Miniprotein binders against MMACHC-like protein (cblc-1). Designs and how they scored, part 5

Target 1, 261 residues: MMACHC-like protein (cblc-1), of Caenorhabditis elegans (q7z144)
Amino acid sequence: EMSHAESIKRVVDQKLSSHEGFESHMFKIGSYNEAVGESSPFALPYDDSTMALLILSTPDMFDVAFRKWVVQKTMDFGSFDEVCEMVSSPIQSFLEDRLEIMSEKLRKVEENFEILHDYSMTPQRRPKILMQTCGHVAGAAFYYQPCHFQEDGVTWPPAGRMGPNLKFIGLSLHPIYGGHFAFRSVLIFPNVKIPEFCEKEPRPILTASEDVRTALEKFNYNWKDSGFRDFGNPTRRYSTTQMEFFGRPVAERWEVLRPWV

## First folded at step 3 (miniprotein)

Design aw3 (from a0 with Q36E E39W Q43Y R46F T50L H53L K57R)
Fold by ESMFold2-Fast, scan of step 3:
Formats: sequence, structure tokens, C-alpha cells
Structure aw3 (fold): chain B 261 residues (1-261), chain A 88 residues (1-88)
Amino acid sequence: as target 1 above (261 residues)
Amino acid sequence: SDEDVNRLAQRIKELLTKVEELSNQIAETGDPSLAERIWELMYAIFDLALKVLELSRNGNPDAINQILTAFQEISRKLNELADRISKE
């Protein structure tokens, strides 16, 4: 079924292309379930050999594909100000449109698939999938978990920064993009089995514990300045426009895009 | 991440309590226009709660930023409504 799995991936890659800022990474559901624990509420109810594709976005998603979408929506609505009024979540709306186009083509080669978004929830209000664990399992990025970087006798994180009960959120770094990327969705193919498939190992981008702790601190304390994204010497970065967009309060983000129209 | 989820859930609970208090005050004063606005904020808080629970475990910093910004905006609007009621 590897040939069928490869055909599926080719269709996805044609519609979510690298030149428009997407990557897909194949993995087995069983590999993810092993990483989260088979008894975990985050384990997925599919056979271990079930095919899945992790989708992530790179800087060109914003500067190429999303920009084209904004221009088109401005034409469709008649003015930029009307788009701003009618579309409250531009990135989410753009991704939903693009995934629908991809899904139309994908159904022609494999009709049974599920899409889990980074925002997908269970009825009990839990996320359906843990994206950073998925990224590590698929070999797409290295997931740095704060609990792996504690030192005996050292107080970390620094006292007084976030309060006594706040745990650090982990950070994933991409070998090319550092922190200049985002996990977007996972496609699951319940009827496609890839038992012989072996995921690639994630590349450890940072090796010194001090560098990992510094990256986690910048991510958790200073994420607004985007300095955390530059750990690991990324060769490609978010553009000035993309950094400005994500650095602004939600209500002010549309104005960053006005020069595009 | 679980402690982050619990802290954000506690803030959502506090905001829901404030919305309920404001709703009761408006019902007593008989201003239906402010009551409708409060219900809009309740729906926004509910949607925000679902997103916070999801995103705290996925570690998407852009989505976390978006949610924290929305929290501050909703809190600001609730405080403005409380201030208007207290000044009447």
C-alpha cells in the first residue's frame, strides 16, 4: 500500500506545495500513539499502521499563498475595508479555503480521510491531537520539552518570572526554519496501511542544554519579539510583514496587509 | 502546560462570573441594549475557552498570542460596562 500512500502524498504536495509555503510529513498513527502513551486520552483510535500526513506552513505560506488570497478576497468583496469587516480570522479562513481545494483533488484518489486541525477539539474540550509530539514523531521538527532540561540543584525557570504554578510550554524547531513555521493540520487515512514505513529521526537543532533553556525562556517570556524563532541558525525566516502581522493585537492585524492591495 | 491551562481556565471562569453579575445588574435596571452586548461577550468567552484549552497543549505561539489579546479586549469591555453601570 506504499504505492497508494505515495500517490496520496503527491496529490497533497501538488495542492499544498513547497513554493507556496507548505510541507507534508508522513507518519504512522502507531508511532504517535507510542509517543503519547497508548492509554493517554490523546491516543488516536486507529490501527498502528494507519497512514497520516502532518501539514506545516513555512514563511512562503504567508508571503506567497496568503498574499494571493488577500488580493483575491479584496476583489471579491469590492474593497479591503469590506474584507476586514467580514473576515475576522484571515489565516484560518485562508487555510480552510486551501484545504477544501486540496480535499476536492484528494477525494479522487482516496475518498476516506479525516482532517485534524491544530484547533480541533473533542466533545470534552481537549485537543484531538498534540501537534508538537506529532512533529517530533514525523521527523519534521525537534520538540524541546522543558522537563528534559532540568538540572539537579538548579532553580529553573527563573524565580519571579511567571509565578509558582506556571509550566513552560515546549518549543519545536525546524532544521531549515528554526521557529519560523507553524503546525497546521494532520490528515488521517483509516483505510491506508503503511506497516513497512519508517519515519525519519528529527534533527536535534540545539545540543547545548543552556541554549535550549534560553530558547524556551524567550519563547515563554518574550514570544512577542520573535527572538525565539532564530535559535538553530535558520536559513529562512518570516518576512518583516509576517513578523509585524503576528506581533500585533488581533484587531490591528488587517492594517499590516493594506499595502498588498 | 496543564498549569497554564488551569490558570487560563480560572481566568475564563472569573470573566464568566463578571458577565453574570453585569447581566443581573442590567436586568434590574431594565436596559435591554446592554444585556444584548453582555450575551455577545459571553459567547466570545465561551469560544475563547475552547481555543485556550486546545492551543495550550499544541504550543502554537501565534494562536496563544491571539487568544491572550482577545482575553485583554474582552476584559477591557467588561470593565467599561461595569464602569458605565456604576456611574448611572
Scores: ipSAE 0.000, ipTM 0.195, lowest interface PAE 16.1, mean pLDDT 77

Design aw4 (from a0 with Q36R E39L Q43L R46F T50Y H53W K57E)
Fold by ESMFold2-Fast, scan of step 3:
Structure aw4 (fold): chain B 261 residues (1-261), chain A 88 residues (1-88)
Amino acid sequence: as target 1 above (261 residues)
Amino acid sequence: SDEDVNRLAQRIKELLTKVEELSNQIAETGDPSLARRILELMLAIFDLAYKVWELSENGNPDAINQILTAFQEISRKLNELADRISKE
């Protein structure tokens, strides 16, 4: 079955290519379920040896693939203002279009697969899958969890810094891109078993506990300045346009893209 | 008064719009870990809407202070959530 799994990954990689800002990372559902706990509400209802592919985006997704998509949509609709009016979630719409193209080709090799998006939620409005755990399990990025950096006798995070209903959350860092990447989707292949597959270990980008706590604090308290993304000496960074886009309220994001057209 | 009730109803609509915007931002940026925060805020806004309805039905002026306090608290939490939304 490994040859079949490799054929599947090859098709995905052809349509979600690295030079257009995508990465795919193979993992077993059992490895993910072990990490979240088998009795956890986040455990996935598939056999342990079931094949999955984690899909990430890198800076080139925005600057190359998404830009091309925006230009094409503007031509198709006849004006930028029409696209802005008709498409409320451009990144989501772009990804759905690209995933549909990929799915058409993928169905010729493997008919049975499911796509879980970063925005997929259960009826109870919980995420269907924990993307940061997937990234760590697949070896794609290192997931720094606050609970692993507690010190006896030290209150951390500092008292009073978080609102009463806000949780101090973890951060994933990519070995090349630091925090300049995003988790996008997980493809699950229920009929493809890869029991002999061994995921690579995620590379620890930050090794000193103090550096990790600083990165987590920047992420939780100062995420808007994007300083957290630069931990780990990233080789590539989000462009000024991408940083402006994600730094603005949704209603103002389209205007960031107007110079592309 | 009718004017007070109308202003409060308009403010509730503004809070719902903000919740929808934040939900869309979570969907766009690939940070679903924050999705549960949206649910908590929606439930608080629904409770606030019920209190506004009680004010309009019962005419209790003391309810205005409770409603205004709740608006301030929800707005504060909503702004804090907006500040935390980011890509994974």
Scores: ipSAE 0.000, ipTM 0.208, lowest interface PAE 14.8, mean pLDDT 78

Design aw5 (from a0 with Q36E E40F Q43W R46E D47Y T50W H53E K57E)
Fold by ESMFold2-Fast, scan of step 3:
Structure aw5 (fold): chain B 261 residues (1-261), chain A 88 residues (1-88)
Amino acid sequence: as target 1 above (261 residues)
Amino acid sequence: SDEDVNRLAQRIKELLTKVEELSNQIAETGDPSLAERIEFLMWAIEYLAWKVEELSENGNPDAINQILTAFQEISRKLNELADRISKE
């Protein structure tokens, strides 16, 4: 029943709010499985009408929710240096805490659900779910796949730039945030069926093939400079602090946050 | 032969650099497209292993040992990265 699915989404949206830098987007497992192919190793073993909910983070996750979390942990541990010593992966720890708070409330409405994280891997070291395909299927972002932008007689990507056996990967762009967002998790509700639900179509952010190829090249060859994130003329962007944080090696990231405490 | 071995050593060095770059990004960014790059790096390592085996009859022993050492280090780095993702 759609009313139950809407109640589930409402609870999730209250705990993973847009004001604190999260978005949730509903989709059917069948829509995802159709997109990846039913015989694909990435197809998920649930009925086609099974409810799923894609979770994205937006710039305010870092600058609002994560910042509050860092300040609170500093108070809990008594000093910033103690938090740095005890917590090796701050974003991961923050997200685990927030998802657990969400899960406590969600279990009161629907006790049976699974969480697949963007970092979840199979024993074969493949992603458990293809997040960019989920984003496209749910209408949350447009997924640009390199194979859709090849032209006969044109050498692309330029030969020799990727090294042997390295592959050109796709890019998702958000209508508001361009590349200033991240896929975080997918919630799956095996006992909730939404056969009448219709996902909205993702709007293409870039339409000219040459612009898409340029964005993909920036993402694959120059991703460290974050220039790819600005394709699609985003109205909201990662802050200087967030860009510095993610631009540093993991061991050096905590020091970026010291001014917050 | 020596030139081919030197080219393989250079490619292995580039592969190691890419593994280190991905290690720094994946653990904290939440970008699933980076997981695809790990898979392709593993395929590149398999290709290097095949090339080392091909050159075992004709290759310089010192150069082959350098390639094998780099290959083992890259494999270790990939296993550590996969383990970090699973545990975090």
Scores: ipSAE 0.005, ipTM 0.274, lowest interface PAE 12.5, mean pLDDT 78

Design aw6 (from a0 with E40R Q43W R46Y D47L T50F)
Fold by ESMFold2-Fast, scan of step 3:
Order: C-alpha cells, then sequence, then structure tokens
Structure aw6 (fold): chain B 261 residues (1-261), chain A 88 residues (1-88)
C-alpha cells in the first residue's frame, strides 16, 4: 500500500509544487492522535495507520503561484479593475481554485479523501485539527510549546498566572523558512493504510531555552511587526509585496498587486 | 457553585460564536499569523470548556478562580484580534 500512498503524494506534489510555494508532508493519523491524546476531542476517528498529507505554503506561493493566478484572472475578466470588483477575497479564491484543480487530478488515483483547512471548525465551533501539532508530528516544522520551556523557580511567561498552555500561544518554525510559512490543509485518505511509514523528526532549529522564550514572547507580544518570523535564521522570507498586501485593510489590498499586470 | 459553572459554560459558548465569525474573516485574509492565533485561542477555549465540564461532574470548585483568570486573558486576546481585523 506504500506504493499507492507514494502515488497519491506524487499527484498532490505535481499540483501543489515546491516551485509554486507548497510542501506536502506525509504522516499517520495515529501519530497525530498520540500527540494530541487519544481521549482528546481533537483526536481523529481513523485507524492509526491511516494516511494523511499536511500541506503548507512557502513564500513562493504568493510571489509565484498567486501572482500567476492574478495575471490569468486579469486576462479572463479583461481588466484588472474588473477582477478587483468581482473578486473580494483573492487569496481565498486562489487557494480554492488550486485545491479544486488538485482534487480533480487526485480523484483519478484515490477517490476517497477529506480536506481539513487550518481554519476549519466543527459544528460545535472547535478546530477540526490542531495544525501546529500536525506540523510537528509530520516533521515539517518544530512546534515550540511554552509548557516545555519552563524552568524550576523561574516565573515565565511574565503575564501568565494560569499554565502557559492557556496564556501563551505556541510557535512553529520551519527549518528553511523560519516563521515565513503557513499551514494550509490536511488531506486524509481513510482507505489508505501506511503502517510501515515512519515520520521524520522535526528539526529543533532553536535549542537554547532563552532563545525559545524570546521567540515566543515576540510572537505573543509583538507579532504585528513580523519579527518573530526571522527566528531560526531563515534563508527565505516573505517578500515586501506580500507583507504590504497583508498589512493593508482588505479593501485596499488589490492596489498592491496592480504592478503585476 | 453549580450556578457559577453554568454561567462559565454559557460565556464559553458566547466566545465560541465570536471565534467562528472571526475565523471566517481571517480565512478571507490568507494571513497565516492570524490563522495560527485563532486556532490556538479556539483550542484554549475548548480546554476551558472541558475543565468546566469536569468541575460540573465531580463537584470540585477549587479551580474556578484559575478558570476565570484564563477566561479573561483569552477574551482579551480574542478582542485584540477582532479589533486588529476591523481596523485593518
Amino acid sequence: as target 1 above (261 residues)
Amino acid sequence: SDEDVNRLAQRIKELLTKVEELSNQIAETGDPSLAQRIERLMWAIYLLAFKVHELSKNGNPDAINQILTAFQEISRKLNELADRISKE
């Protein structure tokens, strides 16, 4: 069945390519369930050996794939101003288009799969999957949890009175991109079993507890300046265009992209 | 008290409704930092709901002050995100 799992990943990688700013990382549902706790409400109701693929985006998603999509939509609608009027959520529309293209191709190889997004919620309004934990389990990025960096006799975080897990938000860092990446989706294949598969260990790119605490503080207290993304000495970063785009109110974002057309 | 537990459960349900609306707004932005923050706040809210449920079942009110403190901090962070999105 590993050959089938590898065929599935190959199809996904063709449509969500690294050259267009995507990565896929294979893992077993059981590995994720062990990490969140089998009795946890975030545990997924699949056999331990069930195949899953974590999808994340890198800087080239915006500067390559999304840019290409904007140019194509401008041609399709006949003008940039028409696209701006008709498409209110460009990033979301782009991602939906790409996932549908991927899904069409994927169905020819494996017809039964589920897609969970990083923002997906249950009817009870809780997340369907914990992406940070998923990233760590799949070996895609190291998830720094505040509770793992407590020191006996040291009060940290300074503002916390409850355990840091309830006060301080954890941070995932990618070995190449630091914080310049995003978890996007998890694909689950209920009928594909990969019991022999072993996930890679995530790289702990920050090893000194003081550095981890500093990164977590920057993420929790100063996330707006995006300085936290530069921890781990990333070799690639979000472009100034992407940072400007997301720094603007939604209604003003299209104007950042006008030079692309 | 049982009354305090019920009040906390209701307030948590109200927070979950706000998170759903905010999550939809964040999804439209495609901003990964906002998506990560909303996911973590939702998980923290769920853990509070779980703790309140456990207190209701076993009748142990010893953690009520800790739960209230955590609830206030989570509410503060959620309101900060909502303010940022509405202004930006």
Scores: ipSAE 0.000, ipTM 0.251, lowest interface PAE 14.8, mean pLDDT 77

Design aw7 (from a0 with E40M Q43F R46W D47L T50Y E54R)
Fold by ESMFold2-Fast, scan of step 3:
Structure aw7 (fold): chain B 261 residues (1-261), chain A 88 residues (1-88)
Amino acid sequence: as target 1 above (261 residues)
Amino acid sequence: SDEDVNRLAQRIKELLTKVEELSNQIAETGDPSLAQRIEMLMFAIWLLAYKVHRLSKNGNPDAINQILTAFQEISRKLNELADRISKE
């Protein structure tokens, strides 16, 4: 059982490698369902022992994997200007290409799997899966929820922003990358059961309540400056090139990448 | 009270439509700085919708004011994301 799950993870890790800015984290659907509440609308309709893999990206996804993809496409099309003309959504195209390459190899080991993306929604316009909770359950990142950092007699955050129950949205921090990472997908393997698997505990990289509150305040009030991503002493950050790329109007984004070729 | 709750529910339904549209646009950009924020706003809006549904069973002026405050702040955050996506 576990040998099959490990074979699946090895294939995924080979195609979505850490050196190219991806991580995969195995977890049981039952562990996720327990965390969200089994009667919750966010509970997934799979057996508790069903294998899942959380996929996230780190800064090297953009600076290494995406860069290699841009260089390869430039060679394939004959020039950078031709790629710019033919590819309107480079990041999406890159991710779709990479996931398809992974899927082709993965199907040789396990034919039946589902992919849920961070943007996937139900017909009721609800997220299909709570990625922050998956990250916490899989031990990939620590999900700081504002309700867990309230103190009796402390007014926090300052009144007038949101109602008491929705003052802030939560924040996940990675032990290596702080906030410089993104949840991308969850792979679910309905025919693969891993009842004996135990997830690792997420590392609480911020332990002082005041530090957590400060990080949540930066995330909710000042997210545009990306300062919140630096909590947890990350060893690597999103590059200036990545920030410039996403900071430009769509029509000007490709020119940020011209020095790569 | 029932009229206030119905108006609030309708406004939240409109927010759910807006967040779905914005989530699809963000997915197309591949922008990691936006992906985490939109997921969290989607969850916040769903929680707000749930609170309004609960309110329909127990009308309470304080609860209505709390939900209105949250609605305003979530709308502000969504507009910030929409503006970022819509850069010319």
Scores: ipSAE 0.000, ipTM 0.333, lowest interface PAE 12.1, mean pLDDT 80

Design aw8 (from a0, 14 letters changed)
Fold by ESMFold2-Fast, scan of step 3:
Structure aw8 (fold): chain B 261 residues (1-261), chain A 88 residues (1-88)
Amino acid sequence: as target 1 above (261 residues)
Amino acid sequence: SDEDVNELAQEIKELLTEVEELSNQIAETGDPSLARRIRILMLAIRFLALKVRKLSKNGNPDAIEQILTAFEEISRKLEELADRISKE
């Protein structure tokens, strides 16, 4: 029932809190399956009323939660240089640690749940879940699909800028953070049914078709400069530290964090 | 060790397969969530580089050279894919 679903969400929200840069958004598996199509390879094999929680991160995830984690690991290992040597994937390690802590507490309230990451793959090497569709369905962000912004007699997107095996892809924008957020995972609760739950409608961030096309072009052609993230006049943005961290080659990323310790 | 060499070779083969499949999936689905998978593969490359360095002190030079060549091919493909997309 809804009271149990709300208890589950409260536990998740305690460990993945908004002031530490996380949001959780409840939705029904059936709503996602309807959006991707029931015969689609991306449809999930759960009953329509099955509870799910979409987890995304906001700027404070990096600047607050991850920073605390880096400081703590430096203390645990004895020095920053030792952490750098022993931890090859800091963001991944941080997220795995945080999800395990959350899972430990969550199991006391609901034992049966599954976690799908934005990088999770089927044995056939397809993504297990389409995160942008999930975000739109859950009302967390608005998913702008290129096919919805075509105009008769206009060639768009501009030819010759995409590689031969890549296509022009969509973009999700958050009502508060614009493009300064990331989808992280989906929690699925097979034994929890929420047939009465109605997802909120995603809020359109950009209203003019020309603005949408410009945002999509910047995302597809100029994503490295992160200009696409500022569409929708976000109130909060990724910090210079976060932008620099993700903009550097993997081998140079740890040095961006040295001022934190 | 022989077990370490075999495990590393298998990881390299799996990463190459993932790079190729992610390229195809992005072309087919248009889902930018796959950008995170590419970033994770890039992080795995750093870990493999450290393992290769350790193996260089007690491994077979020919086997190590094979691993390094495959590693460089994976790095090239990952950089090519990473240059096209971002969602963190």
Scores: ipSAE 0.000, ipTM 0.190, lowest interface PAE 17.0, mean pLDDT 77

Design ax1 (from a0 with K13Y E20W E39L R46F H53R)
Fold by ESMFold2-Fast, scan of step 3:
Structure ax1 (fold): chain B 261 residues (1-261), chain A 88 residues (1-88)
Amino acid sequence: as target 1 above (261 residues)
Amino acid sequence: SDEDVNRLAQRIYELLTKVWELSNQIAETGDPSLAQRILELMQAIFDLATKVRELSKNGNPDAINQILTAFQEISRKLNELADRISKE
């Protein structure tokens, strides 16, 4: 049973490789549903033993895979300026192309699968999947939720700063990359059952409530400076080019990439 | 008036630009709550753009009031999101 699941993962990993800045993490839908609650609106309508793969991107996605894509598109269109004119959202276009290529290869091994993106929504306007919970369940990253690390006497943001209806948004940290990664999608295989699979526990990087609070404050108030990404002593970080690219308005992003061509 | 419709259209364009910038800047965080909020704002802005387009055909005062109310609601949600994730 597991052999088919492993074959699926191998195909995905071939097209979304670690050397090109991707990771895939296997998990059971039931493990995710248990974490969000069976009666929760975020529970997914699949059998508990259904196979899923969480896909995330690491720094090399930008510096290796995306860079290759930019170079190839420049050749395809005939000039860098032509690509800039024709492609308004390079990261989005790159990811769409890569997932399409992956899907074509994957279809040869398993025809029935669904892709849920971090931005996918239900008709009721809720996210289709809670990516940070998924990351924790799959053992890919540790999801730091404010409620799990509050202590008497620890200074959380003043009520007025967040407002009565505003709360700290949680933060996921990767054991290698800290906050220098992003959840991208979840692949679900309704016809593939992995009841014997056991997910790895996520590695807790920050355990002191003060450290968690500080990381959450940086993430919620100062996310633009990327300081929150350095919590957990990451071994690899987003390059200066990637940080400059994402820090610029969309119209100015292509110019950051000109030295690649 | 045509002037009022053009003013609303310009503000909707500015709002779309701001949401697009926020979406691009935080895309790598992978936070589904932020992604959902951005999608909700985008859908609300598209709905508002549709209402502005309908108003331009009819000149109905009720439609103007609905558009202004929707704009205020979207602006508030956008400012709430920006406040939660900004430098200050």
Scores: ipSAE 0.000, ipTM 0.185, lowest interface PAE 15.0, mean pLDDT 76

Design ax2 (from ax1 with Q10E T17E Q43E T50E R53E)
Fold by ESMFold2-Fast, scan of step 3:
Structure ax2 (fold): chain B 261 residues (1-261), chain A 88 residues (1-88)
Amino acid sequence: as target 1 above (261 residues)
Amino acid sequence: SDEDVNRLAERIYELLEKVWELSNQIAETGDPSLAQRILELMEAIFDLAEKVEELSKNGNPDAINQILTAFQEISRKLNELADRISKE
């Protein structure tokens, strides 16, 4: 089945290419379920050897692939203002279009697969899958969880800032992009078993406990300045345009893109 | 009374877990307005937990109504935030 799994990944990589700002990372559902706990509400109801592919985006997704999509949609609709009127969620629409193109090609190789998005929710309003755990398990990024860096006898976060009952949000850092990336979706292939596959170990981007604490504090207390994204000395960063786009309320994001057309 | 305090503590724990999971998801969207919203909810839950602890010491029935009102407001905001994330 490894040959079949590799064929599946090859098709996905052709349509979600690195030069257009995507990465795919293979993992076993069992590895993810072990990490979240078999009794966890986040455990997925598939056999341990079931194939999955984590999809993430890098800066080029926005500046290359999404930009081309915006230009093309403007031509198709006849004007930028018409696209703005007809498309309320441009990144989501772009990703849905790209995933549909990928899916059409993928169905010729493997018909049975499921797509879970980072925004997918259960009826109880919980995420269907924990993306940062997937990233760590698949070896795509290192997931820094505050509880794993707590020192004996040290209270952290400091009392009076987030309080003992509030948990810090964990942070994932990519070996190339630091915090300048986003998890997008997970593809699950229920009929494809990869028991012999071994996930790569995630690269520890920050090794000193003090650096991890500083990164988590910057992320939780100072996320607005985006300084947390630069931990790990990333080779590539989000563009000013991308940062401005995601910094605006959804209704105002289209205006950031007007200079592209 | 003790049973009521225990039920409120369990509900606060449930809200905290939901907010914690949504905060991880929001971190992946790169949307700072959603991140700010989740942090506000976490602060509200912290305040609620402190009120429950105070109630456990003093047994003040007026505190129960304040806690229930805060719980309902936090639950409403959490559901609104979850709906916005599902649209993003």
Scores: ipSAE 0.005, ipTM 0.218, lowest interface PAE 13.0, mean pLDDT 76

Design ax3 (from ax1 with Q10R T17R N24R Q43R T50K N65E Q66E T69E Q72E R76E N79E)
Fold by ESMFold2-Fast, scan of step 3:
Structure ax3 (fold): chain B 261 residues (1-261), chain A 88 residues (1-88)
Amino acid sequence: as target 1 above (261 residues)
Amino acid sequence: SDEDVNRLARRIYELLRKVWELSRQIAETGDPSLAQRILELMRAIFDLAKKVRELSKNGNPDAIEEILEAFEEISEKLEELADRISKE
């Protein structure tokens, strides 16, 4: 029932709130399976009307929720230096803590659900989910695929960057955040059916083929400078602190956060 | 030969293990392409596993060279991805 699906989403949104840098987007498994192809190894073995929620992180995840987590861990451990020594993967640890809090509340409303992470590899029994396709299907972001932007008589990508096995990967752009966001998880609810639900259409962020090709080139060849993230004129961006954090070697990242404590 | 097939199978396992290891670090990178690149590498590894199985039935020397070239390309992409993830 839609009322039950809405209750589930409400609980998720309470614990993974927009103010703390999260978005959830509902979709039907059937919509995803249609997009990847029913015979695809990435099609999921659920009824077409099965409820799913795509979870994104936005800039406020780092600057609001993660910052609060770092401050709290510093209190818990007694010093910033002790946190640095004991926690090697702060973002991952933060996300695991937040997902556990969310899961505890969610189980009170719906006990049967699965969480697929964006980094989850294909186990022998279950194919990996395609996050960019989920984003497009759920209407959360527009997924630009290189094969849709080839032109007859034009060599693209530029000569000298192509190899026999070179493949451009696609790029997703958010209507508010451009490329300043990340896909995090998909929650699947096998016992919840939403056949009446209609996903919103993803907003096309870039309309000119030349702009799309430029964005894809920046994403594939110049991703380190983060220039690709600014396509589509985002109104919100990763902070200077977040950009510096992700731009440093893993061992040096904690020092970026010292001014927070 | 069976010995060559076994050697190629071990290399496939090692590539898969490396991809799995890198996937554990995705949240630390902030790289929106990382999940997609990991998926691409897994597909390439599975395709190699199919070629190795076919090689066990057919002793085509050209197939061995193609498999070895593909291993090298996948290994290079994996090393690039590891550098991007760890930044060390």
Scores: ipSAE 0.000, ipTM 0.280, lowest interface PAE 11.1, mean pLDDT 78

Design ax4 (from a0 with N6L A9M K13W R46Y A49L H53F)
Fold by ESMFold2-Fast, scan of step 3:
Structure ax4 (fold): chain B 261 residues (1-261), chain A 88 residues (1-88)
Amino acid sequence: as target 1 above (261 residues)
Amino acid sequence: SDEDVLRLMQRIWELLTKVEELSNQIAETGDPSLAQRIEELMQAIYDLLTKVFELSKNGNPDAINQILTAFQEISRKLNELADRISKE
């Protein structure tokens, strides 16, 4: 029932809040399965009306929620230096902690749910879920696919820039954050049916075909420089602290965070 | 033993080479979250190398099992990511 689905979403949103850098977006499994193809290996074995929630992180995840986590871990361990010694993958550890806190509260409202991560795999070694398709279906971000931007008689992408095995593929842009966001997880609720729920249409961030092609080229050729993230005139961006954190050698990453304590 | 440490370092170096190969292919996926996963795995691998260097100086046999467990987990996640890249 929709009231139960809304109660579930409220609990998730309370623990994965927007002011702490998370968004949740509701969708039906059937809408996702239709988009990937019912016969696709990526189709999920749930009834079409089954509730799902897409979780993504925004810039405030790092600067608000992760920062609070670092401060709390420093208190728990007794010093910042002790945290640095004991925690080797701070972002991953933080996300695992937050999902467990969320799960503990969520089980009190709906005990049966599954979490799929962007790296989750089947025993046959295929991804369990296609995140960009989820984003588009749920209306969270617009998924730009190269095949939708071909023109008869126009050579694109430029042949001289393609290497062997390099496929020219799609990019998702968020209406507020452009490319300054990441898909994280999908929660599936097998016992919760939302047959009358209608997903919102994803907002097209770029409308000119030339701008879309430029963004796709930046993403496919130059993704490491993060320039693609600024397409769509995002009003919020990854902070200089976040960019500096991942830009530093591993031994220096924790030192980027020392001012937080 | 010194020979066990050298073998472990060779395996971790091979894992680093695999991560570098995958980072070159990540553009094929079109998923920004996968790029972030590569960064997180790279950090974990470098942390693992640091632990091996520290073990080689001061030694603790129990630490070898922890390092091997972490290596297996990182290798598993890396192989899963590689397969995802090939599928998308």
Scores: ipSAE 0.000, ipTM 0.148, lowest interface PAE 17.9, mean pLDDT 76

